# Ledger of designs, part 41: VH-VL binders against Putative dimethylsulfoniopropionate lyase DddL (dddL)

Target 1, 232 residues: Putative dimethylsulfoniopropionate lyase DddL (dddL), of Cereibacter sphaeroides (q3j6l0)
Amino acid sequence: MHSLSERVEQLRLNDCPDWLYLLHEFDALYRQGSDGGSRPIRTHRKRVRDSLALIVEANPAVNDRPPEVKPVTAHLGRALDLGERGAVQGMSRALARVAGRLTWEYGYEKVPKALARKYAYCEILGPRGPICAERLILGFVLFAPSTTYPQHSHKDIEESYISVAGAWSENDAAVHAPGSLILNRPGLEHRITTGDLSPCLLAYAWTGSEERLNQPGMKLSSPRKARIEKGI
Key: E = the ipSAE of ESMFold2; O = the ipSAE of OpenDDE; V2 = 0.75 times the mean of E and O plus 0.25 times the DockQ between their complexes.

## First folded at step 14 (VH-VL; framework fv_dalutrafusp)

Design C07 (from A01 with light chain N53R R94K; at its last look DockQ between E and O 0.71; V2 from the best seeds 0.00; counts 0 for: pae O 3.2 > 2)
Fold by ESMFold2, look of step 14:
Structure C07 (fold): chain C 232 residues (1-232), chain A 119 residues (1-119), chain B 107 residues (1-107)
Amino acid sequence: as target 1 above (232 residues)
Amino acid sequence: EVQLVQSGAEVKKPGESLKISCKASGYSFTSYWINWVRQMPGKGLEWMGRIYPGDSDTNYAGKFKDQVTISADKSISTAYLQWSSLKASDTAMYYCARLYDSWSYFDYWGQGTLVTVSS
Amino acid sequence: DIQMTQSPSSLSASVGDRVTITCRASQDIWYYLNWYQQKPGKAPKLLIYDASRLETGVPSRFSGSGSGTDFTFTISSLQPEDIATYYCQQYDNKPWTFGQGTKVEIK
């Protein structure tokens, strides 16, 4: 009898066109920007795109993940509808084609009760995502309306969010529209606040040391936990 | 304007202790990793380790772990490299350098501190 | 640890010459490679980051290329002030490691 490994072919990205087309939309999303943007943002965008191109070229393994939902995922359909009406309809359509295959999860060891109904994320590409990679993480974060999500900077990770659908604000600043990017670098604290009437869907990317991408060091700081417990 | 200003040259004997400094200005000291790089006479560059002054987290290259101590004093925006007992093989130029971000490249360098350890 | 090997260890060239330095990594480091210049008696200075991107204020005669394991640094027209030692440096994994350096001199 042949070994089981010889009888089962490993799925690769080129065998999975809906995943591949979603990655093409990530590339397009990170290509959008002005030559006049800040140097940190231009550098980060290029790194995400260069890393993604290298991953796609390598035709990485694709591991089917059990689909999982969270309370916030009831808002996904509306978020996709909003995204389809806007400037990033390609991303929204590509995500819709794999929506039933997404594994939604929390980023906290112990999830604050107030936040458990208000957010979740899914990893599309990375050490724990369906598309296997170790030097880049791509995914989506979905927020319910009226959500405040405290974020903290990571010493070894650069993190970006780009709007796909819905309105949000950063650190009580002006409302950000679809296509806007926030770059979360060390030494900055970020607070994401979503509007009252619609869900908010963000694409995210993590770049950083390979060690940190496999074992993220922190999820929630004490001040953010206290703020969440006040009534989110 | 970002500047890293290091302490002056040192002449020491084997067995003596030493603490050299790197004073930072022109940026948020607690928000960037400070690194130490050794250059032995006529040789190349070696990354020794780094500190994040905001929380004092340190990383060391394996060959320097337990050979030196890296520390920082936030109140005066200063990072330090310290030996408890110098060896003649510690004779080198020592640079401090700032990482642009958390991992990619050293965008600003101190002028260097020459340490000479001789019998 | 990732080993970085530069070639040549030293070279002499005339003003106006094209100078090429290579750097080979012991494993695939993607584009996670930088080039530094160290003039005699001075601290190193970043010239190129992410294999091919020029740092602010660096003259366009300097360039870098490559990915994976093989990288090239080029000075298109050597100037007298380019007398220096040049180092490649990877940032894929800690510890960050440098090549052994290439000393560039004027004939």
Scores: ipSAE 0.547, ipTM 0.804, lowest interface PAE 2.5, mean pLDDT 85
Fold by OpenDDE, look of step 14:
Structure C07 (fold): chain C 232 residues (1-232), chain A 119 residues (1-119), chain B 107 residues (1-107)
Amino acid sequence: as target 1 above (232 residues)
Amino acid sequence: EVQLVQSGAEVKKPGESLKISCKASGYSFTSYWINWVRQMPGKGLEWMGRIYPGDSDTNYAGKFKDQVTISADKSISTAYLQWSSLKASDTAMYYCARLYDSWSYFDYWGQGTLVTVSS
Amino acid sequence: DIQMTQSPSSLSASVGDRVTITCRASQDIWYYLNWYQQKPGKAPKLLIYDASRLETGVPSRFSGSGSGTDFTFTISSLQPEDIATYYCQQYDNKPWTFGQGTKVEIK
C-alpha cells in the first residue's frame, strides 16, 4: 500500500478567499477618498494600489503563520465593532473573518513594558506573510485606549495609516477619524496618541524597495531615558 | 527653489587628496538624502553612495566603498565627497543629487564638478 | 548588482519621428525604473519615474512603459531640443544602477 504522500500543494491567494477579500478591502481603502490636494499622498495611494494589483494578479503564495495574541488584542473585538459602524465597515468585516488567523507582533527587539500592553501590529501581506509579497507590506496596528506610541521614523520606507476604528492623533496635529489617511514620508518622525474611551485600529501600508522592506529596521527614536520618564 | 550648487572644477595629481562640495538650498537639508554620482568621460552614470544629513547615515556602492568618503555639514547645508589619494582613474564628472523619497528618483541635481587627475 | 542594458546605444532620427529606447534589467525590478535625460554639458534630468509616470513639467511626448525586466522609453514626436543621452535607472536594490545610455541625435 504505497502511501501516496499527498503533496500538500502550496496554497495560493486564489485558494484563500478570506485573505483575497481582505486585500480587496485594502484596495478600496486606498482607492476611495480624497488626496486632500496632496501630490505625495496621491502618488503613495497609487503606488499602493498598483503594487497590490500586481501582487494579486500574480496569485502569490499564502503561508499561514501561527496565530499569536498580545495583551492589546483583548481590545480587538471592540475595535472591530466600532469599525463596523464607520466609513470603513467593509474592512472591519473582512478583518473579522480572519481575526483568529492573525499573528500579532511588536516589531521591536525590545518593547517597553507599558507599550507591550497597549500595542501590537499584524502583517497581512509582505515578506513575513501570510500573503507573500516582497515590495509591499500591508497590515494592521492596534492600540488600547490612552496609548502613546513613541516617536519613531522609517528610513527609506514610505508609510501610510488609514483609520479603521477609534480616534487618534499623530504629532498632536489633528484628531483622525475612520477613513482618514495620514502619510509618513521616509525619515519623518512621528508619535501616535489615542483617546481614552476606545481602542484604535489602523490599517497600514509600507512602500519601498524589496531590499528595505525585507529589513525595515524598526527603531524607536526617543532615548530610553526619555521614554522611561514618560512612562513608556 | 531647490538648488544644489557644487564646487568648481579641480585639477590634481595622482596621490593628492581632494574634497568637493555640494551646497543645498530651498529645502530642509536634513530631511533628504544627498547622493553622489560619477560620470567618467564619455561614459554613463554610476551611483557612488549617499548620506542622510539628519543623522549622517551613509551608504556606499561596493565599488566605491573605502575609496571615497561622503560627509555632510548640516550647519551650512553642504555635502562632501572626498578622496584621500586620487588616481588617474578618478578623472570624471561628479554630480550630487537629491533623492525624492529616500528610495526612488533623483529630482534635483548639482551642476557637476569636473575632477581631472593627471601626472 | 543589477545590470541595466539599453538599446540602442545611439540613434539618429528626423524631427517628428517616433523614437523608442529599450532597457532590460538583469532581474525583475518590478516597476522601479526611472528615465533621465542628459543634455551635453548638463546634469541629468528626471523625465519618467516608476516606469511610466511622467515627471511634473515634462512634455507629454515623453512616455515610459514596462515592468519586470523589459522597459520602453518613447518620444512620440522627436524635437530638436530632445538631443541628449537618455538613461534608465533601477532603484529596486542597491547599488542603484544606470543603463549605459542612448545617444539621440537629429538627422
Scores: ipSAE 0.224, ipTM 0.746, lowest interface PAE 3.2, mean pLDDT 91
ESMFold2 (binder alone), look of step 14: mean pLDDT 93; pTM 0.938

## First folded at step 15 (VH-VL; framework fv_dalutrafusp)

Design G01 (from C01 with light chain S52D N93K; at its last look DockQ between E and O 0.45; V2 from the best seeds 0.00; counts 0 for: pae E 2.1 > 2)
Fold by ESMFold2, look of step 15:
Structure G01 (fold): chain C 232 residues (1-232), chain A 119 residues (1-119), chain B 107 residues (1-107)
Amino acid sequence: as target 1 above (232 residues)
Amino acid sequence: EVQLVQSGAEVKKPGESLKISCKASGYSFTSYWINWVRQMPGKGLEWMGRIYPGDSDTNYAGKFKDQVTISADKSISTAYLQWSSLKASDTAMYYCAKLWDSWSYFDYWGQGTLVTVSS
Amino acid sequence: DIQMTQSPSSLSASVGDRVTITCRASQDIWYYLNWYQQKPGKAPKLLIYDADNLETGVPSRFSGSGSGTDFTFTISSLQPEDIATYYCQQYDKRPWTFGQGTKVEIK
């Protein structure tokens, strides 16, 4: 339970060390593996890190958010266990310290039946997250085992996913391990498929202007109709 | 190799219509915004607007809204800038460009199309 | 619209001189700023993207810095081939806007 809603003064990031340490792990996650990558990947990683640095420097407001769970969150403990055994254990440990304060949501106006028990996301930083920001969204997506999730490119925002725990593939082409980054490039639909035995936890980032990231109706109406037009 | 090849120079009279073209190759035409930039003689660069050829979404700078039409034909990877009635003040160099932005990672300009409108 | 104000509008310097151009945005644009070089009769060429990143093939004497509203473009040692007009350009909020340009000449 978040006790911060009863405070008289506005809480700020520097008052909230567990949130701050989680953001430090996001910085580390996007710093890792930058050597020798493609130009789009290297540029994207730098944009996320530069955006996060600007936000942290500003000491933004931290809002009390009521905790919420979804059916998929029954898998969160296992995902955190897996993450603590891997190359990104710092992220998993930092997330575990705030796990009881997370607000898990669906990214649809009406969640598809196929996904209702198999996925959810939580926003950590952004216009709707506990840490207020305008031009960056950071969060986590949790998938049950054996989940297929369609993702569409956005013409005015930049989006990435980095594995924290579990196995997954993009468009059935590759198996991704913790630390792997997928950039949602224009013109290519991303289909995420998770492994059969373990849940999958991804960190995500959206970069873009306040205008783009704060628009009403960012939620999708269905996975088949998720288009760039609905995301801007 | 990315290429943006523009149509040739134009000499027109006020009141005439004109449509200039920008043919793209070497990248996915429907996946990136294509921009038009004006440069009046001896002046700086002015962003006019852009189109996303995949869905024809179009944005204009306010001063060019209703003054020009930006369009694209994705079957031939070509963007267009069009006037229904030219004015002498439309005399300028016009560039098409794929500009560096937050969802792309390259910047490339066409060679320019000089449009001269004189009585 | 976001107004981009460059200073100076023109300058004249000797070969080898350090040249500094500033660009101020009318509102916070974070790092969404590019610098272009345009030589007479040519299309603009991107030199610096996202405020401080050197484009591929651009000589290391060019650099950029800044964030928010105040940005600086520097040529550490001016060369004869650097005679051009330089523009800053923001891409944070539509419409994209350019500074008015800075003409760099060699005395």
Scores: ipSAE 0.610, ipTM 0.816, lowest interface PAE 2.1, mean pLDDT 85
Fold by OpenDDE, look of step 15:
Structure G01 (fold): chain C 232 residues (1-232), chain A 119 residues (1-119), chain B 107 residues (1-107)
Amino acid sequence: as target 1 above (232 residues)
Amino acid sequence: EVQLVQSGAEVKKPGESLKISCKASGYSFTSYWINWVRQMPGKGLEWMGRIYPGDSDTNYAGKFKDQVTISADKSISTAYLQWSSLKASDTAMYYCAKLWDSWSYFDYWGQGTLVTVSS
Amino acid sequence: DIQMTQSPSSLSASVGDRVTITCRASQDIWYYLNWYQQKPGKAPKLLIYDADNLETGVPSRFSGSGSGTDFTFTISSLQPEDIATYYCQQYDKRPWTFGQGTKVEIK
């Protein structure tokens, strides 16, 4: 009786339609709309789309991670509900399909207590999976109402947020609505604030070198550095 | 307008030390990588290394590691390339170049510094 | 290190001619390729970034295409001012590497 060791075949993206459809929503998100006349935004959007296309074409491995929740995920249901009626409703619906499979994380060794209940992110595509990629990271960030995400920067990573649900501001510059895109160039210090009525759900993309994306080095900026940059 | 202005041509002898400069203007000097690129006479371009002036982080191509030192003075928005002991083989044009971001393309270049090392 | 191989090393064409330069990478670099123009006695100038994007202010007669390992740079109608050496450059992995260059001359 030759025990056919059922070689558990590695799942790939084409075997996981819910993940694939979510990636299609990311593609749509970065394909549709205007770059606002901004060269950096245009370049970033194109890079995300082109990278995503190449990744999808390659039919990458899918390694589901153990689902993990954070206190802020109590707000995920509401965020998804809000997203479904917004400009990017397709994204909200696609995300809802995989909501139980998400691994929510803080990304920091030490998270301030105040933030620990109001913030989390989950990677969808990247070095940490579940969809394996080395040259692009896609995911979501969830904020509770009345959240201040501390000032920070990414030295070698270019980051974009696209609003899925809720109202939020970066660096007190504007109030962003669903469908809005904000680009954080490498090294740009930024702080995020959310309104008091609703949770905020953001789709995010990171571009950078493969080396850096594998070791993003998430660090909050020191208050001193933040002051110096503000000229205070 | 973004500008990178390099120091003038140098004529040196083997064994001498040299430090050439690249002064940047028109952008946040501490927020972008400055690169050095070598071009030997009649040859192509070679990336040597880079510095992030904000924290003085440096990377070198293996070929140039320990052969040169890249540094920056953020107070005067100036990057440097230096040799402790020049060789005849160091004769080349040296360009400083700014990165668009942290990893993709050089959007601005200095005019180049010709270094001639001869006995 | 990733090797970039350009072809041809030199070419001579007439004004108005279509000029094509190829660059091959030793490994798959996706679209992480730039093209630079270097005129005699001058610093390189960016023409094309991310394989197919025209840099601002660059004439539309310049274009780039390709992905993976094979890339093409094209001048649709060669002009006298286009006399230069052209270089491809990969930025997939450090050290960043350039092609050996293609010298373009006018007959």
Scores: ipSAE 0.889, ipTM 0.940, lowest interface PAE 0.6, mean pLDDT 94
ESMFold2 (binder alone), look of step 15: mean pLDDT 93; pTM 0.946

Design G02 (from C01 with light chain D92E; at its last look DockQ between E and O 0.47; V2 from the best seeds 0.55)
Fold by OpenDDE, look of step 15:
Structure G02 (fold): chain C 232 residues (1-232), chain A 119 residues (1-119), chain B 107 residues (1-107)
Amino acid sequence: as target 1 above (232 residues)
Amino acid sequence: EVQLVQSGAEVKKPGESLKISCKASGYSFTSYWINWVRQMPGKGLEWMGRIYPGDSDTNYAGKFKDQVTISADKSISTAYLQWSSLKASDTAMYYCAKLWDSWSYFDYWGQGTLVTVSS
Amino acid sequence: DIQMTQSPSSLSASVGDRVTITCRASQDIWYYLNWYQQKPGKAPKLLIYDASNLETGVPSRFSGSGSGTDFTFTISSLQPEDIATYYCQQYENRPWTFGQGTKVEIK
């Protein structure tokens, strides 16, 4: 009786339509709209699209991670509902399809207590999966109402946020609505605040080399040091 | 307009110290990496290292680690490359170059500083 | 370190000719490749970034293509002002490395 060791075939992206469709929404998100006349934004959007296209073409492995929730995920339902009404409704719907499969994380060794209840992120594509990629990270960040995400920067990673749901501000510069894109260039210190009425859901993208993305070195900068360095 | 202006040509003897400069203008000096690139006579380009003037973070290529020192003075938007003891093999053109972002391409270059080390 | 190998090391062509330069990386560098032009006695100038994007102000006769390990730089119609040495450069991993260069001359 030759025990046919059922070679559990590695799932690939093409075998996982819900993930694939979500990636299509990311593509659309970075393809559609204006770069606001900004060369850095234009370049970043193109990099995300080009990278994503190459990754999808390669039919990467899909390794589902155990689903994990965080306190803030209590707000996910509302965030998705709001997103369905906005400019990026396709993204909200696609995300809803896989909502039960998401692994929400903090990304920090030590998360302040106040933030632990109001913040989490989930990776969709990247070195940590579920969709395996080495040179691009895509995911979502969820904030509860009235959240202040501490000032931080990324030295070697270019980051973008695209608003899916809710109102939020970065560095007190503007109020962002669904469809808005913010580019955080490497080294740029930024703080995020959310409104008091609704949760905020952001799609995010990180571009970089394999080495950089595998060790993103997320360090919360002390607000004081950033102010001193900026002469403010 | 973004400009990188380097110090003038240097003629030195082996064993002498040297510090050359790259003055930046037209952009936020503290927000972008400045790189140094060596080009030996008749040869190609070699990335030596970089500095982030905002916090003086530095990275060196292994070949140039401990051979040179890269520094910056943000008060005058100037980056430096220095040798404690020059060798004849240090004879080359040295370029400073600004990175577009933290890791991609050099969008602006200095005009170069020729360093000649001869006995 | 990632090694970049350009081919040819030098070439001579006539005005109006199509010129092609290749660059091969020792490992997969995705599209993290730039092309620079260096005219005699001048600093390098960026022509192409991210393998295929033309830098602002650069003539359309210049182009780049490729991904992974093999890349191509093309001048569709060589002009007298294009006399220079051209370099590819990878930025996948530090140290960033350049090809050895391709000297382009006009016959």
Scores: ipSAE 0.429, ipTM 0.798, lowest interface PAE 1.9, mean pLDDT 92
Fold by ESMFold2, look of step 15:
Structure G02 (fold): chain C 232 residues (1-232), chain A 119 residues (1-119), chain B 107 residues (1-107)
Amino acid sequence: as target 1 above (232 residues)
Amino acid sequence: EVQLVQSGAEVKKPGESLKISCKASGYSFTSYWINWVRQMPGKGLEWMGRIYPGDSDTNYAGKFKDQVTISADKSISTAYLQWSSLKASDTAMYYCAKLWDSWSYFDYWGQGTLVTVSS
Amino acid sequence: DIQMTQSPSSLSASVGDRVTITCRASQDIWYYLNWYQQKPGKAPKLLIYDASNLETGVPSRFSGSGSGTDFTFTISSLQPEDIATYYCQQYENRPWTFGQGTKVEIK
């Protein structure tokens, strides 16, 4: 019932080499571990890599998302420059090639004014696209300097962060260097605090079944929300 | 070391209530799902449901929903499976288990609790 | 519910034989599949997780492969202590489901 002039040709990953190159850098990022790691970290890395391989082999749909910026994205160029000097330069270079196409967004139901200017995230691969997938989400979180961000963990979704650029700590425990992987495990309240001198860019991955990933969310807890409102 | 120690075997009549237990040790009880699995005599394994003891979030397989209650007492690191009115068809071995899943990097099963329900 | 179908339901083999068990899922479960061994009178024991990874302490004669809907479990050289029932189990979507089991016996 439709003529050829009404047909919309679906873009696929193999039609989009700059997206594919970025996914190759995600694979490389999660392959790192020449010095090993804990069993949880090694297992999680393999899950992300196996999921990504299955998705790439399937040549998934790529759906355009409107580019969007947030106040924090003024820091993106500096973060990419820093990442290019570090252990994960390939990731930074590949991300730079698609930087103008990124859709930066918030994940909270209510965004405090202080936090709205200091962070954003973008999905690269996942249910929202642009690279469509139902069982893996890959993306980036960008922080301004001197940012405290309350984390929310998920019981059925494995989530990790890998430093791309800048210094940050989890619950004030340690400064995490570029290339470091942190598992966002459930149970303990967590927060991210970024250094004072430069922006911080993290890559993130979520693995889980389709049902688990269809409605992910992060929200502030009362204690963390109060600290963010005070500028802590 | 991880341990899941279940309560002893039970012999019951149809219509009676029963609550069996699974005491966990060697890991953070509130940070992992704990599951119940049924095995009827000479049959395979059936997942019944699970609980996340940290917030009591509970899931059931459809055939067991409203047939059993899964609960936990985090102060003593113990999960429970209970029936309000046993049937002869409830005769089975019941395992509690920490199954391999998201955020799980180990799999461990209790020794099982044999429940026999007969007139 | 995701149905897991094992083949064969039962087999007899000699010590040293290669044993292969297949498991088919009724829908795509990616790599969310585990293999268990259950000895008579004992609780199940995880042998292989996420389709292909050996659990700690599991002998290398055990292996697994596959993704999507078709999975294979192999014992490269059957030993007397491998007499057991073997189950595949998916954890893609709730309820978690097991295959019906494959009883392995020695001739």
Scores: ipSAE 0.737, ipTM 0.862, lowest interface PAE 1.3, mean pLDDT 87
ESMFold2 (binder alone), look of step 15: mean pLDDT 93; pTM 0.941

